# VHH binders against Tectonic-like complex member Mks1 (Mks1): the designs that were tried, part 17

Target 1, 127 residues: Tectonic-like complex member Mks1 (Mks1), of Drosophila melanogaster (Fruit fly) (q9vym3r434to560)
Amino acid sequence: KRVSLLLELQEGQNFENPNIHVRYYLKAPANTFYEGTPGVDTMQGATATCRNAGDWRSAHLGHCWQVTLLLEEQHHPADLLHLYFEVISIDSWQRERCEGYAHYAIPLTSALPTDSIRLQCIRPLGN
Short names: E, the ipSAE of ESMFold2; O, the ipSAE of OpenDDE; V2, 0.75 times the mean of E and O plus 0.25 times the DockQ between their complexes.

## First folded at step 15 (VHH; framework vhh_8pnl_2)

Design v3 (from u2 with S27F G99R Y100G E101T E103D; at its last look DockQ between E and O 0.03; V2 from the best seeds 0.00; counts 0 for: pae E 19.1 > 2, placed apart)
Fold by ESMFold2, look of step 15:
Structure v3 (fold): chain B 127 residues (1-127), chain A 118 residues (1-118)
Amino acid sequence: as target 1 above (127 residues)
Amino acid sequence: QGQLVESGGGLVQPGGSLRLSCADAGFTFSIDAMAWYRQAPGKERELVARISWDSSTYYADFVKGRFTISRDNAKSTLYLQMNSLKPEDTAMYYCAASRGTYDSFDYWGQGTRVTVSA
């Protein structure tokens, strides 16, 4: 079976530091193959930097992309597609800082939400 | 090097409840996600429930509605509340953890045995 996902990172909210962008990484489950355009990796990437995000308490990112996966017959429905996000800010000295991480996991064989999803960012343990 | 330590297993009657705990013992790195797996005699290890750092949970179809995974932020402890236990739930239960945002589960406990007498 072929599954196409249309994904959008719409906005980030309530970060202390302005000028954020988001790095993302998708981890496909076992018995799943990525299908894409040669030279294009849709399983990871980064958004453009949103300037002046702190002025509005909402950073508009507007990053949209599509991922196509091929599920083998041995695909286990309990195995999930994992979406990992790092929120990165850039300070006035051009240094990148990780503002937090977010994670979302979806099954590839059941209905997906049609509404926007809010994810709470957290900092790593022990930092 | 850190180790995951499970506890709370034991013998219980069908329909009974147990609460499993998994404590982080000496890890020096960030833990991204944690999960419970189980392995019954003669079967392969299977996922029971998964929880990430704050934003998502997943339950295998065979345990949805009976088990609840949770994490105590203050104690870095993972829990599995198991209710309405059935003889089919008899297994070794393992705690698993991943390091960093991009890792799979690389760290495992030694397991705690749950026996549901039938």
Scores: ipSAE 0.000, ipTM 0.096, lowest interface PAE 17.4, mean pLDDT 69
Fold by OpenDDE, look of step 17:
Structure v3 (fold): chain B 127 residues (1-127), chain A 118 residues (1-118)
Amino acid sequence: as target 1 above (127 residues)
Amino acid sequence: QGQLVESGGGLVQPGGSLRLSCADAGFTFSIDAMAWYRQAPGKERELVARISWDSSTYYADFVKGRFTISRDNAKSTLYLQMNSLKPEDTAMYYCAASRGTYDSFDYWGQGTRVTVSA
């Protein structure tokens, strides 16, 4: 079975530091295969940097991409596609800071939410 | 949470040059943009030049190519190279930092005085 997901990172909210971008990494579940196009990796990537973000304002990301997975016959519905996000800011001195991490898991055999989902971004200790 | 420290001001003749420095004394958060402002006696503080995180710059109309704003990331230092100085450039010059709004600056240095006189 072929499953295609259209994903969008819409915005980040309530970040102290400006110039936010998001790096993402997708981990496919067992008994699935990523269907890629040569030269295009949709299982990982990054948004553009959102200018003038920060000061607890919203960062409008507007980053869309499509992921296609092939599900083997042995695929179990409980095995989820995992999405990992890292929010990164950059300052005037070109120093990057990790603003936090977020995670979301998607079932590949169930109906998906049609509404936007809010993820909690967790900042590592020490930052 | 941090401090800006200006230096490089002084007395110079018309047509002379000065280079102002502004040291970032250790902000623990991201700075989005930095700028130089000046305030002459009896006048309001005005923007001279601004540089954003992506190195884009803005200059006031009165600069007319005479000044250059730049930075040394390794030294966390902002500069203002001022050439072809005029008596009208006499003012207290302030360094400023913004946390996310290019046109709004929340942190200021104590200033360095520039006097242009024959």
Scores: ipSAE 0.644, ipTM 0.857, lowest interface PAE 0.7, mean pLDDT 92
ESMFold2 (binder alone), look of step 15: mean pLDDT 79; pTM 0.801
OpenDDE, look of step 15: ipSAE 0.473; ipTM 0.772
ESMFold2, look of step 17: ipSAE 0.000; ipTM 0.094
ESMFold2 (binder alone), look of step 17: mean pLDDT 79; pTM 0.802

Design v4 (from u2 with G26E T28I I31F A33T D54E S98T G99K Y100S E101T E103D; at its last look DockQ between E and O 0.01; V2 from the best seeds 0.00; counts 0 for: pae E 21.1 > 2, placed apart)
Fold by OpenDDE, look of step 15:
Structure v4 (fold): chain B 127 residues (1-127), chain A 118 residues (1-118)
Amino acid sequence: as target 1 above (127 residues)
Amino acid sequence: QGQLVESGGGLVQPGGSLRLSCADAESIFSFDTMAWYRQAPGKERELVARISWESSTYYADFVKGRFTISRDNAKSTLYLQMNSLKPEDTAMYYCAATKSTYDSFDYWGQGTRVTVSA
């Protein structure tokens, strides 16, 4: 089974610090494969840095990418594609700070969600 | 169509590169779908990369853009270019091919050993 996902990171909201970008990592179920391009990993990446973020203003990310997965026959329909996000700010010293993490799991069925979803960004204690 | 024969394995340091080859030992193979599998000690055989007749390529999640599967029809050879190798990539690598079923392979090579160690 071939599944193509067009994903978009649209916006981050309510961050204190400016210069926000998001790194993402996709984890597919076992025996799942992705359509690849030499030297390109579509299962992870990062948005551009939004300099106009901070002071609780919105970070407009507008980052789109496509992932094409191949599910083997042994794939269980209940298996999920996991999306992990890390929100990162860059300070005046060019140091990266973790603003928090978010997660979303997508069922790899024919009924893929088409609407935008809002994820809670959780900052670990001590950051 | 004959027997698939892998070559190109060996010992490399982490971060190194290898190019595996798979050729038909007896004739020119004309398979619809070919793939590379690997089996590490104590682990199950797992698919690494797959190439369709249309040259669409699919990779396991652990590849992360490090490997490239390609086919040279003129040479009747399947390749796996492996870059940025890790110790975890240590395994016996097998070539597989099929004409009938996309999800299963009927032809297998004997394998070539890849060892990644510092």
Scores: ipSAE 0.032, ipTM 0.247, lowest interface PAE 4.7, mean pLDDT 87
Fold by ESMFold2, look of step 15:
Order: sequence, then structure tokens, then C-alpha cells
Structure v4 (fold): chain B 127 residues (1-127), chain A 118 residues (1-118)
Amino acid sequence: as target 1 above (127 residues)
Amino acid sequence: QGQLVESGGGLVQPGGSLRLSCADAESIFSFDTMAWYRQAPGKERELVARISWESSTYYADFVKGRFTISRDNAKSTLYLQMNSLKPEDTAMYYCAATKSTYDSFDYWGQGTRVTVSA
């Protein structure tokens, strides 16, 4: 079975630093293959940096991409596609800072949400 | 590389207070996590307190509410308010920082000495 996902990173909200971009990584479950095109890697990437925030509450990203996965016969419906995000800010001195990480998991064999989702960023601190 | 500079150390009597400061005098980094460490002669360096960019704090158990860590992100300055000082707090106090919470502490100051004695 072939599953095509259209994904959009729409915006980031309420970050202390206004100039952000997002790096993403998709981790496919067992018994799947991603179907790529030459010169394009849809399982990881980054958005452009937001430059015109307007205010401090919203950074418009508007990054769209499509991922196609081939589900093999042995694919277990409980195995999920994991989406990992790293939010990076750039200060006025061109220094990058990690604002946090976010994670979302979706099933590939059942109905997917059609509405936008919101993710909270988490910044792990060392012990 | 930027250099962290500590200040505010000195001699105090038991029960006294000191306020330590740490700044990146060259202003070339925006640090994510900053911390205070200390090292007494002949002992290993140990964490005192840690503070994130968002001001989330962690304190070593021996602090027991006596010290307060804070930061001023606009000035890239880290502070440690030390109250109720004890002789066992005598040590060299170091400022430490990292660019990302996923990196180890790679940026260190030269230290400021705190001596607590009768």
C-alpha cells in the first residue's frame, strides 16, 4: 500500500526570539520504504528563516512538502510515523540558538487529522 | 572564542552574603544554558546551580535555598546571590555556558575566589 502525506509547517507562536526557522526529521516505522525523487530528501529538511514576523506572537513559516511511503505486507498498524522538529532562532549577531524540540506521531493505516495541530516545544536540561 | 569573566568574590564571615556576576565581555555569544560550578582545593569541580534561557532553574542539594541563580539575557550576564555562607562554601567559583542544551559546557571563566572564614 502507498500512502502520500502532504505536510505543512504553518507558523511558530510565542517564541522569545522572533527570527526562527524549523529543522525537521521524519522517522518511518518498520516495514516501510520512503519513495523519493532524485535530488530531493523529503524525510528531513529545514524551513526558511522567518524575517517579517509583524509582531512577537507569530512567525509565518508556510513550508509545504510531500512524503510518499510504501507500506509492506508485514507493516503493523500500531507502528507510527514519528515527526521530530527543532526550532532555531537567529539573533541580531547571527548566532543560532535552539528554542526547543517538538514531536508528533501519526498512524499510517487509519484516518489522519484534517485540522491544524499545535505542538509545544520542550528544551531538555541536563542532569 | 568568547571568554566569560566572573566577579564579586571575596572574604566573608560565616552567615554573610556575596553576589557573583559573570559576563561575556566581548559579547560574541548568546548562550542557552548557563551555570555556576565550584571547586575547593583538592576536590572535584561540582555543579552549584544551572539556569536555562527561559529562566528555569536547578540547584544542587547542598544549596538548600541559600543561593539564587538569575540571568539578564539582554546583557548576557549571569548572577549568583549567595546568602547564609558557610566555611564549606569556600572555593573557586566558575561560570559555565553552552550554546545549546544538547552540547556540553564548553565555555568557562577563570573563576572568582570565595573564602568564608571566621
Scores: ipSAE 0.000, ipTM 0.068, lowest interface PAE 21.1, mean pLDDT 71
ESMFold2 (binder alone), look of step 15: mean pLDDT 79; pTM 0.808

Design v5 (from u2 with T28Y F29S D54G S55G E101T E103D; at its last look DockQ between E and O 0.24; V2 from the best seeds 0.00; counts 0 for: pae E 14.1 > 2, unsure alone 64.0 < 65)
Fold by OpenDDE, look of step 15:
Structure v5 (fold): chain B 127 residues (1-127), chain A 118 residues (1-118)
Amino acid sequence: as target 1 above (127 residues)
Amino acid sequence: QGQLVESGGGLVQPGGSLRLSCADAGSYSSIDAMAWYRQAPGKERELVARISWGGSTYYADFVKGRFTISRDNAKSTLYLQMNSLKPEDTAMYYCAASGYTYDSFDYWGQGTRVTVSA
C-alpha cells in the first residue's frame, strides 16, 4: 500500500528565546519503506530559523515536505507514523538550546486529518 | 527499549584520540536524548556529553572542544570522538539513553574503559 503525506510545520508559539527552528524525525511502522529523492531524507529534517521569534512572538515556520510510505497490505491498529519535533533556539553564542519536544502519531490505516493541529511542546526538566 | 553496548575504549597516550561507540541493540527511536557519562575510580559518575535525538548537544566544561558526540540513526549508534586526551580523562565511559526526560537517563550500557597514560 502506498501512502503519501503532505506535512507542514506552520508556527511555533509562546517561546521566550529568538532564533527558533524545529527539527523533526519520523518513525514509520516496521516493514515500512519510504520513497525519496536521492540525497533528500524525507523522514527527518529541519525548518529554517525564525529570527524574529522570541519574547512570546510567534515563530512562523512555513515548512512543507512530502512523505511517501510503502506499507504492507495487512495493517495493524498500532501502525502509526510517529512524528517527533524538537524546538531549538540559537543563543547569542551561536549555541543550540532545546526549547522542548512535541509528538504526534498519525494512523496510516484511516483517513488523515486535514485541519491544522496544535501540539504541546514539553520542555525537559532541568538543564 | 533495548541493550546499549559500548566499545572503542582502550589505552592511549596523552594527546591521542579514541572513538567510542554505543550500539543500540534495541529500539530507542522514541528516546529524547542519549549521553556519555564517565566514572573514574573513587569519583562520582559525571556527564561528558549529551545529544538529543534532534541533534542538540551539550558538553561538560572539561570537554573544552576536545570531544564530539554524534549519533547515526541509520546505524542506531552513538559516538564519542575524543581528541587531545589527557590522563584526567581516564575512566569508565558509559552510554545512556533517556525515555522522554532529556536530563534523566533510564538505560545504561556496561561501559568501556578509557585509559590515558604515557
Scores: ipSAE 0.017, ipTM 0.351, lowest interface PAE 5.3, mean pLDDT 85
Fold by ESMFold2, look of step 15:
Order: structure tokens, then sequence, then C-alpha cells
Structure v5 (fold): chain B 127 residues (1-127), chain A 118 residues (1-118)
């Protein structure tokens, strides 16, 4: 079977540094096949940088993309799609810093949420 | 599925240096957090250094600036540069990768032995 996901990273909130973007990575469960155009990778990417969002303001990201997966016969419904996010800031010296990480997991064989989801970031250990 | 493969261990005299490598052989993400752990005989396995998929690093206190963790995302390879080695650094060194949480490591290599002895 075919599953198509339409995804949006809407905003990031409550970060100290002003120039925010998000890097993301989707990890498909076993027994799935990624469908896409060579040279176009929808399983990972990054948003554009939202400038002037620091001082605990909301960073409007508005990044949309679509992922299509083919589920093989051996796919088990309990195996989840994992979404990983890294929030990156760029300081006034043009240095990248990791502000935090977030993770979300969803099943591919049931209805997906239609409302926005809020994820709490954790600080990198020793960062 | 992939596996992590360590190399670069060996016998070295105190004060010497080694560079450990860990190749991500398979489908593990180069975006996951990766780490080096070590285990001396009869001791618990302990974290040496961690690096996020974005490049942020953490070092255990005993490293004291002697080791440097890095990764080459184009080659899917993790490195540990070890300088000023001491007999207390003698251990099996393991490469680890996080699956779905940044606070736990689900994937491990077979280890590479580092021996520091006169």
Amino acid sequence: as target 1 above (127 residues)
Amino acid sequence: QGQLVESGGGLVQPGGSLRLSCADAGSYSSIDAMAWYRQAPGKERELVARISWGGSTYYADFVKGRFTISRDNAKSTLYLQMNSLKPEDTAMYYCAASGYTYDSFDYWGQGTRVTVSA
C-alpha cells in the first residue's frame, strides 16, 4: 500500500537566539519503500532561516513538503515512522548552534492528526 | 539493516595518540546522535563523547580536552582523536548511535581495543 503524508513545520517558539531554522529527518520503519525523484529527498531537509526571531519570540517557518512511502507486505502496523528535528540558530558571528532536539512517532496505517502538534525540545547533553 | 564498525585501536605507550573511526555500515541515519563509549575490564561501560547530527559535542569530564569527537556526514563516519593517552584509558571502545531518543543509544558496534601500556 501507498501512504502520502503532507507535512508542515509551522513555527518554533521560545528560543534565545535570533536566526532559527529546523533540520529534519524522517526514519521509515522496516518493510517500507521511499518513493521519490532521484535528487529530491523528502525524508530529510531543512527549513529556511527565520530572521529576527530571537529573544523568545516565535519563529515562523511555514515549511511544507510531501512524503510518499510504499508499505511492503511484511510491514507491521506497530512499526512507526519517526520524525527527528534539530533546531539551529545562527548568532551574530555567523556560528551555528543547536538550540534543541525534538522527536515524534506516528503509525502509518491509521488516521493521522489534522490539528497542529506541539513538540517540546530538549537541550543537547553537554551543549 | 546496518551496523557500526569500529577501527583504529591498538597498543600504544603512555603519552601516545590514536585515532578511532566508526563507519555506519548500513541504513543507520547519519543524522542520529552518535557517541563513543568505553569499557575497561570489570568496569561499567561509560560515555566518552557524544556528537549530535548537527555537530554539537559533549565530553565526559575525564577527557579533559585530550579527545576530540567529530563526524564526516558525507562519509557517514564518526571519529575520536585520542591524544595524551594514559594507562587509565585502556578499554574496549564502542561506537553507538541513537535510534529514536537523544538520551539513549540503541545501536552499537563490536568495539575496538585500546591498550595503553609501557
Scores: ipSAE 0.000, ipTM 0.152, lowest interface PAE 14.1, mean pLDDT 71
ESMFold2 (binder alone), look of step 15: mean pLDDT 77; pTM 0.783

Design v6 (from u2 with F29W Y100S E101T E103D; at its last look DockQ between E and O 0.01; V2 from the best seeds 0.00; counts 0 for: pae E 14.7 > 2, unsure alone 64.5 < 65, placed apart)
Fold by ESMFold2, look of step 15:
Structure v6 (fold): chain B 127 residues (1-127), chain A 118 residues (1-118)
Amino acid sequence: as target 1 above (127 residues)
Amino acid sequence: QGQLVESGGGLVQPGGSLRLSCADAGSTWSIDAMAWYRQAPGKERELVARISWDSSTYYADFVKGRFTISRDNAKSTLYLQMNSLKPEDTAMYYCAASGSTYDSFDYWGQGTRVTVSA
């Protein structure tokens, strides 16, 4: 079975530092294969930087991409696609700082919600 | 994901220290989970330590604070600092990395031998 996902990172909110971008990393469950264009990796990437997001304002990212996965017959519905996000800020001295991490897991064999989803970021220890 | 290459093994007296390194010789690097496993002769391969994408660490009970796992994402290198080594630590040590599937270690190195004897 073939599953195509259209994904959008719409915005980030309430971050201390300005100039926000998001790195993302997708991990497919067992018994799946990534199908894509040679030289292009849709299972990881980064958004463009949104300026002036600091001081707890919203950062508008608007990053869209598409992922196509092939599910084998052995794929179990409880095996989820995992989405990991790392929110990065760049201060006025060009220093990168991790503002937080977020995680979301989705099933590949059921309908996905049509509404946007909000994720709460977790600030890493010692960062 | 690339080829994992371990180094730093060798012969050490009891109470000594070694630092194992695992470099990714391939053209790509994952920031997901990585781990060290070991296998002594006649025993099953066992987890020693793992480190996740958020720098969370897990250590097997037998480590008892003697080993420290760390990673340097800029250099694509995983480390295991082994202190207070005992003869029971003698084993082949393997580096492992998560592939495209979470909680699955799909990539393994060839191993580096650690021998602890007088």
Scores: ipSAE 0.000, ipTM 0.133, lowest interface PAE 14.7, mean pLDDT 70
Fold by OpenDDE, look of step 15:
Parts: structure tokens; C-alpha cells; sequence
Structure v6 (fold): chain B 127 residues (1-127), chain A 118 residues (1-118)
């Protein structure tokens, strides 16, 4: 079974600090094969940095990428594609700060979600 | 909002050199630029030098190649190397950081005094 997803990181909201970018990591179910172009890894990446997104303004990310997976025909419906996000700000000293994490799991069924989803970004304790 | 702490000021003879430091001791947030300002007695505060996010620099006309603004990201420290100092350079020197707008500075140090005198 071939599943292609066109994904987009659209926007970050309500961040105190500006200069935001998002790193992402995708984890596919077991026995899933990635179909891609050599040298291009679509299972992880990062958005461009959106400057001046602090003061609780929106960070417009506009980052799109395609993921194509090859699944077993009898894959379990409970097998999900996990998307992990890390929101990072960069200060004037070029120091990266973790603003938080987000997660979303996509069922790899024929009926894939098409609507935009809002994820909660959770900041680690102590940060 | 962190705290900027200047140091390196002092008394120097004309033609001498000083190196000012501005330490970000309180994790000051700045995104657009950092700068050195100075205020001489009885005068208004004036921009001396600025270093932008992209490391581009600006210097006031009176600098004339005598001063160099730089930063060490690893040390979270802004510097102002001042050479060929003149009595007219006598002033309180302030470190500034822009937190939101390129053309304005939101964070200021307490200043370090530079006195150039024979």
C-alpha cells in the first residue's frame, strides 16, 4: 500500500520569543518503507526561521513537504505516523532555545485528514 | 529581560586604547541588533556603533575607523574596541540591545565611564 501525504507547517502562535523555527521528525510504523529521492530526507527537517514572531504574534512558517510511505497491505489500523515537532527560538547570541514540543499522530488510512489541525506546544519543565 | 553589564572603562591618555565589554548576565533577549551608545556630560546620548543580526555594522561619523564593534556569541558578550581615543570621546558608554525593533533599543546597561585626558 502506497500512502502519500502532503504536509504543511503553517503557523506558530502565542510565543513570547521571536525568531522561531520548527524542527520535525516523523516516525513511521514498523515494516514501513520510505519512498524518496536520494539525498532528500522527508522524514525530518526544519522550517525557515520566522523572525519578529515574538510578543505573542504569529509565526508564519509556510513549510510544505511530501511524505510517501509504503505499507504492508495488512498493516494494523492502529499503526500511526507520528509527527514530532520542536519549536526553537534563536536569540541574538545565536543560542537556540526550546520553546516547546508538539506531537501529532496520523492514521495511515485511505481517509486522511484534510483540515488544518492545531497542536498544543508544551514547554519542558525548567525552561 | 536580562541585564547588560558594561565594563572596561577607565582613564586613558589621548591616543590610547580601551576595550569595552558588555556581558549579557541575565539572558537578555535581543533579535535585531546590539549597540554602543555614549553620553558626554551635558550632551545627549548618541549612537556610537551598532551590530545587526546579520553581523553588519554601523558606526557614527565621529568614529572614523577608530572603534570596532564585535561580539562573542559563545561568551554572550558585546565588545567595543576603541583606539586612538580623543578627549572628545570622554563619556559614559552604554550597551544596548534591541528586543523587538531594529531601530529602537529596549535593554540598556548601567554604563561604563571612559575618560580620555592627558
Amino acid sequence: as target 1 above (127 residues)
Amino acid sequence: QGQLVESGGGLVQPGGSLRLSCADAGSTWSIDAMAWYRQAPGKERELVARISWDSSTYYADFVKGRFTISRDNAKSTLYLQMNSLKPEDTAMYYCAASGSTYDSFDYWGQGTRVTVSA
Scores: ipSAE 0.165, ipTM 0.592, lowest interface PAE 2.1, mean pLDDT 88
ESMFold2 (binder alone), look of step 15: mean pLDDT 77; pTM 0.790

## First folded at step 17 (VHH; framework vhh_8pnl_2)

Design w2 (from v3 with D54Y; at its last look DockQ between E and O 0.02; V2 from the best seeds 0.00; counts 0 for: pae E 10.7 > 2, placed apart)
Fold by ESMFold2, look of step 17:
Structure w2 (fold): chain B 127 residues (1-127), chain A 118 residues (1-118)
Amino acid sequence: as target 1 above (127 residues)
Amino acid sequence: QGQLVESGGGLVQPGGSLRLSCADAGFTFSIDAMAWYRQAPGKERELVARISWYSSTYYADFVKGRFTISRDNAKSTLYLQMNSLKPEDTAMYYCAASRGTYDSFDYWGQGTRVTVSA
């Protein structure tokens, strides 16, 4: 079975630093393969950098891509596709900083959300 | 407080291979980026490769496909597979870890020496 997902990262909000981009990584469940082409990896990537100014409250990303998964007959029907996001800022010295992480899981069976989804980012906690 | 311990350095002929390891035991918080740096005698420390928690990688230009950084989160270990070694790769190699940045590392190992000579 073939499942195609059309995905969009629309915006990021309320980060401390400007010049935001998002890196993403998708983890498919067991007995699932992505359908890729040479030189194209839809299971990971990054948005363009949004270079917002000073008092921005949101970074418009507008990144769209499509992922096609091939499900084998022995896959578990309730298996989830896991989406991991890293929010990265770039400072004036061109250094990258991690602003936070987000995670979302979607089912590969039946109904997908039709509304936009808002994810809360988590930053690593120190000792 | 966590610590980083490198191993796997040594003497190798040009064209040879080494695999460096870095154990990240003792951390009580999530590490989001790890990297290998190197420092040759009389030179500044320079980035070799960087890897995120989710295995997104970056390599310095001089690597040119010869080195591969990898991370085994279950074993708390960072690796650098170094192939096709050249004499100019001779340096102390350091493991580094960061919370919150990919270019500013707060935690460093003591280093492991790699010597490439004919």
Scores: ipSAE 0.000, ipTM 0.229, lowest interface PAE 10.7, mean pLDDT 71
Fold by OpenDDE, look of step 17:
Structure w2 (fold): chain B 127 residues (1-127), chain A 118 residues (1-118)
Amino acid sequence: as target 1 above (127 residues)
Amino acid sequence: QGQLVESGGGLVQPGGSLRLSCADAGFTFSIDAMAWYRQAPGKERELVARISWYSSTYYADFVKGRFTISRDNAKSTLYLQMNSLKPEDTAMYYCAASRGTYDSFDYWGQGTRVTVSA
C-alpha cells in the first residue's frame, strides 16, 4: 500500500529569541519503505529562517512537503510514523541556539486529522 | 544577563579616523540586531549605524559613507570604523543590542567618548 502525506509546518509560537527555523526528522515505522526521488530527501529537512522578532512573537514558517511511504503487508497499524522537530534560533553572531524539541506520531493506516495540531515544544535543560 | 563594553574612543583631528569596538560580554540569549548610537552634549541620542543578524546594515544620513559597521562573530565584537571625522562627530558613542525589533534596543554599553578637534 502506498501512503502519501502532505505535511506543513505552519507556525512557531511564543519563542523568546528571534530568527527561528525548524529542523525535522521523520522515522518510518517497521515494515515500511520511504519512496524517495533522487536528490530529494523528504524524511529530513529544515524550514527557512523566519524573523519572528523574538519577544515571544510568532514565527510564520509556511513550510510544506510531501512524504510517500510504501507499506508492506506485514505493517502493523500500531506502528506509527514519528516526526521529530528541533526549533533553532540564530543570533547576530550567527550562533544557533536550541529553542526546544517537539514530537508527533502519525498512523499510516487510519484517517488523518485535517485540522492543524499544536505540538508542545520542550526546551532542554540548560538552554 | 550580559554586558556591552565599548572601547576605541579618543581624541582625533578633523579628517582622522577611529575604530570603535564593542565586546559582547556574554549574553545568554539571542541578540537580533546591534547598533551604534551617539550623544553629543546638549543633544539627543541618535542612531549612527545598525547591523542585523543577517548583516543587513543601515546608516544615518549624516554618515555619508564615512563610517562602516561590522562584526567579528568569532570574537563576538561589533566595530564602527569611522573615517573622515568631523568636529560635529564629537559625542559619546554607545553600543546597543536588540532582542526584538531593529528599531528598539534594550541593552546598552557605558559608551566611549570620541572627540574630534584641531
Scores: ipSAE 0.486, ipTM 0.794, lowest interface PAE 1.0, mean pLDDT 91
ESMFold2 (binder alone), look of step 17: mean pLDDT 79; pTM 0.808

Design w3 (from v3 with S30N D54S D103K; at its last look DockQ between E and O 0.01; V2 from the best seeds 0.00; counts 0 for: pae E 21.5 > 2, placed apart)
Fold by OpenDDE, look of step 17:
Structure w3 (fold): chain B 127 residues (1-127), chain A 118 residues (1-118)
Amino acid sequence: as target 1 above (127 residues)
Amino acid sequence: QGQLVESGGGLVQPGGSLRLSCADAGFTFNIDAMAWYRQAPGKERELVARISWSSSTYYADFVKGRFTISRDNAKSTLYLQMNSLKPEDTAMYYCAASRGTYKSFDYWGQGTRVTVSA
């Protein structure tokens, strides 16, 4: 079975530091294969930097991409596609800082949400 | 609160090969850089190899093409393929993961011991 997902990172909110961008990594579940094109990797990537973010202003990301997975016959519906996000800011010294992580899991054999989903960004201790 | 767990160390003869693995135990999500370090007895910890988000690699001068660092995202595992091992490579090998900075690492494994001896 072929499954194509159209994903969008829309917005980041409530960040103190400016120049926000988001890196993402998708982990395919067992018994699935990523259908990629040479030179194009949709299983990982990053948004453009939103320079108008900071001081708790919203970071408008507007990053869309499509992911296509091939599901083997042995694929279990309970095995989810995992999306991992890292929010990164760039300070005045051009240093990148981790603002936090977010995670979401998508079933590949069920109806997908059509509405926007809000994820909590969690900053590890020590940042 | 994730942890990195190394494996694959052991005793090997000079000229032999080992493949080290670093697995994520918990949530240790690193997308900017991961690395292998080593520490021999009485010596400082030193960088062996590093791999970036874009899969760009860096190797220490002593590697000289003998080692290869790689990452399998599907398995959430970092590897170090070590060939043509020398007695001087004897050390505790650690994997490390950074969060947003290339030269500093926030997570460290407990290490796996590599001994190269005839």
Scores: ipSAE 0.005, ipTM 0.210, lowest interface PAE 12.3, mean pLDDT 86
Fold by ESMFold2, look of step 17:
Structure w3 (fold): chain B 127 residues (1-127), chain A 118 residues (1-118)
Amino acid sequence: as target 1 above (127 residues)
Amino acid sequence: QGQLVESGGGLVQPGGSLRLSCADAGFTFNIDAMAWYRQAPGKERELVARISWSSSTYYADFVKGRFTISRDNAKSTLYLQMNSLKPEDTAMYYCAASRGTYKSFDYWGQGTRVTVSA
């Protein structure tokens, strides 16, 4: 079975530092393959950097991509596609800082919500 | 089309408290961020506090520790608890709202007056 997902990282909000980009990594369940094209990796990547996103402004990312998964006949219907996000800021000395992490899981057998999904970033205390 | 309606303003002694409310009446869009602004006579409007849909907050330096912003998303109501009020807090207080795709507050209420004197 073939499942196509159109994904968009629309924006990030309420970060202290201004130069924000998001790195992402998708993890598919067992018995799932993804289609690739030359020079394109749809299972991981990063957005462009949004300048002037600091001081609690919205960072307009607008990163859109498509993932096509091939589910083999023996797949488990409750298997999930896991999406991991890392929000990165860049200071004036070009040093990267992790602002937080987020995670979302998608069931591959059901319709997706029509509303945008909002994720809270988590940053470990003392780290 | 939509309207923000503030309430809870009034006259209060220095050191007193007020709680401002802002109700969302008739908006047809998802409201992402809300804020309280104030404007004293002869001065520019200034941010007091801001809160996101997920309740992440920001406070201006002049109010930190004295005011608390909150929102009840189920009731579409924004609150500002103002404690330890000072005469310099006297101003018109405005409720503002934005949609998640905009960087600015596009929707404003008519304001409620807060007077701290005596």
Scores: ipSAE 0.000, ipTM 0.078, lowest interface PAE 21.5, mean pLDDT 69
ESMFold2 (binder alone), look of step 17: mean pLDDT 80; pTM 0.815

